VHH binders against Flagellar brake protein YcgR (ycgR). Designs and how they scored, part 219

Target 1, 263 residues: Flagellar brake protein YcgR (ycgR), of Thauera aminoaromatica (c4kar8)
Amino acid sequence: MAELSTPSPASPAPLDGGRGDELEKFTLRGARQILQLLQDLITHRGLITAHTGGGHSFMTAVLKVDEERGRVVLDPSPDPQANRRALAAPRLTCVTQLDGIRIQFPLVGLGEGQDKGRPALFAPLPAEMLRLQRREFYRLQVPLAHELSCLLKAEDLARKPVEVSARVIDIGAGGVAVVVPTGAAEFVIGGTLPACRLALPDGEPIELDLEVRNLNRQTQRNGTEQLRVGLRFAALPRAADTRIQRYIFKTERALNAKARGGL
Below, E stands for the ipSAE of ESMFold2; O stands for the ipSAE of OpenDDE; V2 stands for 0.75 times the mean of E and O plus 0.25 times the DockQ between their complexes.

## First folded at step 19 (VHH)

Design ND10 (from LD83 with L102M; framework vhh_7pa5_2; at its last look DockQ between E and O 0.55; V2 from the best seeds 0.73)
Fold by ESMFold2, look of step 19:
Structure ND10 (fold): chain B 263 residues (1-263), chain A 121 residues (1-121)
Amino acid sequence: as target 1 above (263 residues)
Amino acid sequence: QVQLVESGGGMVQPGGSLRLSCAASGFTFRTYAMSWVRRAPGKGPEWVSYISPLGGSTDYADSVKGRFTISRDNAKNTLYLQMNSLKPEDTALYYCARDLDMWDSGKFDIWGQGTQVTVSS
């Protein structure tokens, strides 16, 4: 029996802190801009995934922006446990989309209440809202068969140059994540790696400068230790950006075709 | 092709119960607040009940509070009104109405033909 239900079509995970400073330029903090964006969500009837922590979330909507009281009115869940988790959470992380634009904002101080006897959840207006085009947040998981790699020009413990060929595990418009063997090089958050080379299947490798944004040690299923390195593109020529977007587009289409006609 | 089709009306004795259904089609049901509105013989429309888009908030006219229960099944695109302890004054043509305003008293832009509820001895 085929169901139309698609788990998590409107419940994307919040963008994590590994992108903290890079997201600042997409963050709205003006009161008028925030009010207008919330009103746009109401006008377009955007559904919101509200994350309450511990991997829990519930679906909601902004029913009204009460500008005079400085608050939003949210649709409570018909599931009482979801409401209890929301009210107990120190912070909700709300995620939604508007015409392909990802919108994320925190709500703090959530409470139960009534407006003229009609119950709802209420919170002060958010102090910030993140607004991103898909290309600014989307990360393609690179198929292993593509063997996509990036040659990193880094330094060892003694600050001597080393070259590390790193497998690319995800790629987006703003950067890549790669894995390297532990100890292959020294990486420092905020450090720059000039003149690295990203090898895409089409054409010559792209020369680009990378900035280290996050580091995470991981143990593979076979016990091998690897370092996951999150890398931001410092600046991309338009031609390089176009090639990256073309790769992402072609790969998505191929993966989607397999999912619809595959096993 | 936006449609709301009410059903489940009929004749009942005072104190009886009925469950009304409203089938929605042609629009994204779960993004609209919905209401029941009724029209008694010789009277104008009377708002009966409200439910929020995802079903977490409900509201009722004083005349039906405690006796009527509004609900929705967004997977089936269906709105319901459970009516208990029916009285002769509940006799009316009952309409399912789509509300453009998700919270405040709003403008109903679409409703169906209605389903007749008659409560008589």
Scores: ipSAE 0.702, ipTM 0.886, lowest interface PAE 1.0, mean pLDDT 87
Fold by OpenDDE, look of step 19:
Structure ND10 (fold): chain B 263 residues (1-263), chain A 121 residues (1-121)
Amino acid sequence: as target 1 above (263 residues)
Amino acid sequence: QVQLVESGGGMVQPGGSLRLSCAASGFTFRTYAMSWVRRAPGKGPEWVSYISPLGGSTDYADSVKGRFTISRDNAKNTLYLQMNSLKPEDTALYYCARDLDMWDSGKFDIWGQGTQVTVSS
């Protein structure tokens, strides 16, 4: 009976240095953001896999965030050996999921102690938390209550410049999908729409170039035809990218909170 | 439906032992802190013991410390209370309760029906 060696859970591949810039977009470093995300983990009762190195891990949870002391309180393992390994590790790599989004963060300086007479593990607040949204595939559905619009600079059938105000139906790090009235403009897949304006709720519209990636005609329930246009951000300034990411994060959080009955 | 069902209560002599069980259903048991609470006749509810979601942290009231042991089997969705060296003062209806907070004890959102423990000569 060949003992099927359960493949050791592959150590999370070292975040290869070249993807570092892309990962920075998903890395939270702000103290307030980190605190909020940790609190969200508590609220959602998220279980965490803490990797201690050497192929070892244990399950834990954030039980409390102690803001005054700048530390997290973690649930010890019921396995004393796991706790010993954790305490001996120079760094824990914590992995969890919240609303289908992978969250990863390091903890350094793990110690054991008591809080209110209860045994616990303690670590300083993480300096960073990675929220890995598969950027390439994640599209936030824009809530109807929070309308986004995009002013498209396009051409009509006569190649006359026209401006079309389009409703944004989804947004991601790589682009937006919008809906326009049929016949409002002519769109060509692979064509560039220069100097468009994306309106976000947090400030002035973002000027950007958009590339048409897909076209889909949709019939509404009322029988009206609309054109869904998938648009890629052709050139996005860093500041604009940051704003878009912030919007997505904030909106997703709000939607999730609402779904949980918290709002 | 979220439910907690206690069992294992009974009558024992002073110095005896009992093991209470609480079967949890209708929620992700492993993500909740759990407590035992008891109510003696004519008295208010008294918190007895706490256990963290993964079971790595436990706490006890001073009245039961050293005599009672809380544990859990997350695979079986079951909470336990081993009670040793029972005293007449331990006579109460024992409730399994789901903690609202993962760490701060005292607020519960789900209770069982309770199991009676009677310690009498």
Scores: ipSAE 0.875, ipTM 0.951, lowest interface PAE 0.5, mean pLDDT 89
ESMFold2 (binder alone), look of step 19: mean pLDDT 85; pTM 0.857

Design ND11 (from LD83 with L102F; framework vhh_7pa5_2; at its last look DockQ between E and O 0.61; V2 from the best seeds 0.70)
Fold by ESMFold2, look of step 19:
Structure ND11 (fold): chain B 263 residues (1-263), chain A 121 residues (1-121)
Amino acid sequence: as target 1 above (263 residues)
Amino acid sequence: QVQLVESGGGMVQPGGSLRLSCAASGFTFRTYAMSWVRRAPGKGPEWVSYISPLGGSTDYADSVKGRFTISRDNAKNTLYLQMNSLKPEDTALYYCARDLDFWDSGKFDIWGQGTQVTVSS
């Protein structure tokens, strides 16, 4: 029977693929920045979930940064199978959290060895590290009762302007996901929808330019087709960002209060 | 409060075995490396063994290699030292210590009170 690794409560799964462009501004690539962040993990005793692919992961920690050799030194697993998977993997995806800051980085070229008689795993310093505050990766699942909507300024099949009122199903600092009836408008991945209007509770709608990032068709129970549209904020005014974060915070607080206390 | 409490010491004949335990409390045990250190009568402290935070890396003083085995149970917050083929030279007060640095095991910030091991006929 195979042993399973689980992520720690403080080290969630890696971020979804397809966010590379959006995350670039949070990506550290300077050697000094990378060394300092790795040292912070050592100093604050960050536990790391290392993902090896195939749904497998193991817990580790950075024991040392070897600047002379340009390497990180990791705590091997006490489970030999986890170590074999790690050494066979072309890449480890390491995730951890430090004081509410999510940290994610790849390690390639992992090897096994000893340093001064102590077994360890070694890898070259990562070429990049993501450093994200919670707001930069979190998406609130919007309660249905809030009936959040976004008015999309799109085009029909004949390229004529059309307005579509779309229900918002999730919202974060970088964008929203919405649903519309199939055929309500034509959407193109990479297309820009200017001057859309996001309706939040408590205030006037926010005018935003949106970029289409993904499209997923889905069929409802009654056989009706709808389209899930992932939308990125192309430019987000400061005031709009503040209102969105306040909505997320208040909604989370209200949901947590219901879960704890009732009534 | 941060505490380390050793147990399992005693008197044994040469060639005998003992298993030492160290109960940790008041801190997140699995994020710290741990060491065993001993003090023989009339001598200074001697580092004995090291184990990494998650248990994948161990190290031993030359005088105990092949005879002693360090281990940890992070679910029980407990450090162990299995001592086999004991010699009179192993007679000492044994301490567990919280180890701060992979490269330099001389940086301990917290020690237990120790447990006595005596090896004699």
Scores: ipSAE 0.583, ipTM 0.849, lowest interface PAE 1.4, mean pLDDT 86
Fold by OpenDDE, look of step 19:
Structure ND11 (fold): chain B 263 residues (1-263), chain A 121 residues (1-121)
Amino acid sequence: as target 1 above (263 residues)
Amino acid sequence: QVQLVESGGGMVQPGGSLRLSCAASGFTFRTYAMSWVRRAPGKGPEWVSYISPLGGSTDYADSVKGRFTISRDNAKNTLYLQMNSLKPEDTALYYCARDLDFWDSGKFDIWGQGTQVTVSS
């Protein structure tokens, strides 16, 4: 009877150094952002797997954020041994999920005590929180109430330069999907559209180069044909990337809040 | 449907023991803090005990501290209250309640029908 060694849950692979730059885009370091995300975990009753090292983990939750003391209050394990391991660990790696997005953050300086006479674990606020959106696949559907537009610099059938105002239907870290009237411009897969302008609600339009990645003709309910164009960001300044990420985050949060009946 | 169903109440003599159970259904039990609340005849509701979602944190009213023990089995979606050294003053209808907040106890959104505990000689 071969004891099928249940494969030890693979220690989250050390964030390999080369992925570090990509991870930075998803790392929250702002105090306000961190506080908000922690509060969101509370609001959504998010359970957290806290890894103590050595293949050990326990389930916990953020019970409270103590802003005055700059600490998080965590639910202790009902297992005293797990708590001892947690307290002995130099660092906890906390993993959770919110709205299908993996969240990971470190806690250091864990202690035990009481809050309002209740046993609790305490840690200083995390310095950073990683919100791992599978970059490759995450596309925010742009709400109709908050329209984004993209001014496309393209060519018509006669190769004459034309500007087409396109509605953005989805946006991600890597690009946008837009809809244009059929015949407004000629698009070639693999072609570059230079000096386009993406309009975000938070300021001036972002100038960027776009690469056509896919084309899909869509017939609307009213019988009108539209062209969906998938566009990749060919050259995105860092500042623009930050703005786009901020928009996505803010919008996603708002949508989720609405879905929960909070608005 | 979200539901809490209490059981285990009864009549006992002073100094006796009872174990109350509360079966939870219709929600993710392990993600909620839970409380016991009691109502004695002619009195308002009194908070008795609190337990955190994972059960690592507990709290008790001074009136029951050292005598009552709250626990939970998240796998069974069940809340418990072990009551020892019962006193006539513990006579009440005992309710299981779902806490709205993880930590700030006192607000509840779901209640059971209650189970009667009577302590009399």
Scores: ipSAE 0.868, ipTM 0.947, lowest interface PAE 0.5, mean pLDDT 89
ESMFold2 (binder alone), look of step 19: mean pLDDT 85; pTM 0.861

Design ND12 (from LD83 with T28I; framework vhh_7pa5_2; at its last look DockQ between E and O 0.54; V2 from the best seeds 0.74)
Fold by OpenDDE, look of step 19:
Structure ND12 (fold): chain B 263 residues (1-263), chain A 121 residues (1-121)
Amino acid sequence: as target 1 above (263 residues)
Amino acid sequence: QVQLVESGGGMVQPGGSLRLSCAASGFIFRTYAMSWVRRAPGKGPEWVSYISPLGGSTDYADSVKGRFTISRDNAKNTLYLQMNSLKPEDTALYYCARDLDLWDSGKFDIWGQGTQVTVSS
């Protein structure tokens, strides 16, 4: 009976340098953001897989964030050998999941000690935390209570320019889905809508070009037909991308907090 | 339903040993810190011991340090308290409690019904 060696979970491939730019968008480097995310891990009681290298890992948790000392308190392994490996490692790669989002962060300078007489592992606060939203596929459903709108510059059946105020139903890093009244404008898949305006709650509308990617007719419960339009961001300034990402992050956090009964 | 059920209490002579168990249900046990708390007759509740979610960190009241050992089996959703060298002063109703905080123990949101431990000659 050949013991099927369960393939050792492949060490997360070193973030290959070429995907580095894309990963930077998902990398938190701000001290406040890092502290907040660590606190969120505590609040949500997130278990962490800490990789020590050599194919070894152990389960841990963030027990406390010590802001005064600039350190994180980690739950030691009940396995002394795992703790020894962790302490000998120049770097821990911590992997966890929060609300379906993979979070990865390094810890360096791990030490053992006591806090209030309790044994713990200690590390300086991470310099960065990666929140891997599968950007390509993640779409935030826009809450009805926080309406987003997009002013579409389109053409009618007569090719006359028309402006259509559309409700945004979902938003992601790559685009938005909107709902418009049937017959409000003519949309062509692959067509570009120039100089549209996306209204976010945090400031002035963002001007952007949108590409029509899909069209879907929907019948509402009241029998009214609406057109769902999937739109890709054709050209998005960096500042706009940052604002959109911030909105998504903030809104997702709020929704999750509400779902947990915290609000 | 979230529930904690203690067992293993009883009557023992001074110097004897008992092992308490607490069966947890209705929540993800491995993600919570757990504590034992006891209440002696006519006294307020006294914290006895703490264990971290993964069991790598433990703490004890000075009154039980060196005599009691807290442990957990996360696969069985069970908390344990091994009590050795029992004294009459250890006579109490022992409660399993879920810690609200992962590190700062003292606030509990869920309690069991308790198990009676009586140490008498």
Scores: ipSAE 0.881, ipTM 0.955, lowest interface PAE 0.5, mean pLDDT 89
Fold by ESMFold2, look of step 19:
Structure ND12 (fold): chain B 263 residues (1-263), chain A 121 residues (1-121)
Amino acid sequence: as target 1 above (263 residues)
Amino acid sequence: QVQLVESGGGMVQPGGSLRLSCAASGFIFRTYAMSWVRRAPGKGPEWVSYISPLGGSTDYADSVKGRFTISRDNAKNTLYLQMNSLKPEDTALYYCARDLDLWDSGKFDIWGQGTQVTVSS
């Protein structure tokens, strides 16, 4: 019998759509590359989380690549409601991994049918697939004790300069997420924040330009509203990138050592 | 160790029912398509039914359609075959088989010992 208290892995979530431009260099668009990657998923029996929108998803697998018909064959869900949701969705976002490499691809035009009497879901081959090394998709959840902050040079509603000291809640190779009080500044997706300052523990703050990629309003348990702001690093010098990667690596080592009980 | 162990066979009258089970161990069950295959006396193996890795697609030989139902419980690593309206021609040794091919049946690499089903008056 399995231990009932063992934590289950969380379902994979799609990468933020606002990161699409920065992920372009990891996007496969060649027909032969896409066919080979799909075949690799079949060979290694990769399980796929297919996101149908509205926070819904189901597990599936690529059962076959039908090159002659230009389509993939997917394992339907045994839950009919999941299948109906998938068929109604304008787009599936499929997420999986192969040897620690994150793979993400869209499927459009999903239909149900059968091949020689055997029922399945079918979709045209995807036009693109993302292949991301851990470094490119990993976001460290910043320990609260580190009190990491980023000084944002933004504007208020009257377009007057305002400086906001924002707590950094996660950090990765391509950016940070911060939280600010609602109304502390005006943020728009695609807007740039020049000359912000990211405070890391190991040295002087890093001066960098940030681009707003997403905004999410949050209500805390005490009723306080805050805004989660997803920020992309724009022009990141190599030295700054090295410091950020070093912080992530050191913090991961410390967290892993804590989890093992070692000092 | 990779194993498939069938159970649930027995003797039954025509028109009766049996439920076969197959316990899987030693591999990640939910990543494989599975089949039931049977071997009647004096005959070669005959494919009976297919189920996809996550259980969303099933298929049957024409001789058993409407009478047999394949299912799987991936949490219990178990494959099932519900057999209803049994006929004497269903008399066979029934095997649980792991399929290397996720869609096109026929590349079975691991088999169980089989469980005997006998349908007679």
Scores: ipSAE 0.727, ipTM 0.902, lowest interface PAE 0.9, mean pLDDT 88
ESMFold2 (binder alone), look of step 19: mean pLDDT 87; pTM 0.876

Design ND13 (from LD83 with L100Y; framework vhh_7pa5_2; at its last look DockQ between E and O 0.57; V2 from the best seeds 0.74)
Fold by ESMFold2, look of step 19:
Structure ND13 (fold): chain B 263 residues (1-263), chain A 121 residues (1-121)
Amino acid sequence: as target 1 above (263 residues)
Amino acid sequence: QVQLVESGGGMVQPGGSLRLSCAASGFTFRTYAMSWVRRAPGKGPEWVSYISPLGGSTDYADSVKGRFTISRDNAKNTLYLQMNSLKPEDTALYYCARDYDLWDSGKFDIWGQGTQVTVSS
């Protein structure tokens, strides 16, 4: 069989900027820390996805930190159109990873030029860099066979209490996404659902308060309408957090072992 | 095992063209800057050309500028040098070299065995 090239890694999407206060504690703003992190990207040859807006992005790398001029030197795209978009964009959103550490930072004031005749893109040093451990951004897609569920204590249209058993479709350190039949309960963004119960495979259900963050209507093939509800964990106890992280870790290991065994 | 293997050398007349290739293996090619370096008979090594890891920046020695074109195919882990308008002074053993730094060329940590280019009538 002909030699197949390795697939390109999926372009990492920027984290949602609407949750900036949740991410502030992971944001580096010290000049020393920023310089060191940029140098780590150079040393580890980190590849960067630079988002230029309008759904466009290109691959780049930090080639050099020019501390005397206070700027970074970036690898231009071999695609001239990508370079034109980058230079026209009011900012780039740069996303990369080092050993499971997600790094995201803005570059503003991008310019084109040469250093001793060698062309590159230049930008002032970023004023901030986001640095996240994997657990701080990762969402596990829950296998259907696990039948992970969350009992929601909500209200119906008449504002009467109702309990809804919702299937969990993804889970992370900060929350879950669930699916319920349309009309099973009334949900409002920003609303709190107290004393819900998250059923993990091992042990008793976890009692927790949930906050509604997003709602999306979906229609299945059979015409049945569902509501996808994004829920944030409120005030998660350490024991509950530990159980959730263990579930995520164990499940991901099992999925990875299955993928290797199938290859 | 990290390896660079050059090919495509040969004998040509002045004014002729050749295309050199360098196959890379044993490392993540697209994360390294790459260079071509040549050694003429009785002379020390001379840097010829540079290309950035993702291929967006290229540079050339004055002696070859306008005649040589460096390129890379990161999907095939291959570096190229298109050499046009060849002159007798281009006669040399041409090496593919992996740059230690991403921007400031001149420190090379891995070399190929070289491919001979001879320009003579």
Scores: ipSAE 0.705, ipTM 0.889, lowest interface PAE 1.0, mean pLDDT 87
Fold by OpenDDE, look of step 19:
Structure ND13 (fold): chain B 263 residues (1-263), chain A 121 residues (1-121)
Amino acid sequence: as target 1 above (263 residues)
Amino acid sequence: QVQLVESGGGMVQPGGSLRLSCAASGFTFRTYAMSWVRRAPGKGPEWVSYISPLGGSTDYADSVKGRFTISRDNAKNTLYLQMNSLKPEDTALYYCARDYDLWDSGKFDIWGQGTQVTVSS
């Protein structure tokens, strides 16, 4: 009877240093953002797997955020041994999911105590929280109530420069999909559209270069033909990337809140 | 449908013991804090005990501290209250309640129908 050694849940591979730059885009470091995400975990009653090292983990939850004391209150394990391991660990790696998005954050300085006479685990607020959106595949569908537009600098069939105001239908870290009237401009896959302007709700339009990646003709219910254009960000300033990421995060949160009946 | 169903109540003599159960359905039980609340005849509701979602944190009213033990089995979606050293003043309808908040107890969004506990000689 070969004891099928249940493969020890692979310790999350050390975030390899080269992926570090890509992960930074998904790392929240702002105090307000961190507090909000922790509050969201509470609101959505997210269970957390806390890794203590050595292949050990226990289930916990954020019960409360104590902003005044700058700490999180965690649900202790019903297993005293798990709590001892947690307290002995120099660092907890907390993993959870919110709305299908993996969230990971470290907790350092774990202690046990009481709040209002109840036993709890306490840790200082995390310095960072990682929201792992699979960059390659995540596209936020832009809500109709919050229209994004992109001014495309393109050419017509006569190679005359034209500006086309396009509605953004989805946005991700790598690009946007837009819809334009058929015949508004000529698009070539692999072609670059320079100095386009993406309008976000939070400020001035972002100037950026776009590369045409795909073209799809769509017929609307009313019989009108539109062209869907998939565009990659060819050159995106860091500040622009940050704004786009912030928009995506904020919008996704709002959509999820609405879907849950919270708004 | 979200539901809580209490059981295990009855009549016992002073000093006796009872174990109450509460079966939860229609929601993710393991993600909610739970409480026991009781209502004695002619009195308002009294909070009795609290347990955190994973069961690592518990709390008790002073009136029952040392005598009652709250526990939960998340795999069975069941809340328990072990009551020892029962007193006549423990006579009440006992309710299982879902806490609205994970930590700040006192507000409940779901209640069972209750189970009667009577302590009499």
Scores: ipSAE 0.881, ipTM 0.954, lowest interface PAE 0.5, mean pLDDT 89
ESMFold2 (binder alone), look of step 19: mean pLDDT 83; pTM 0.836

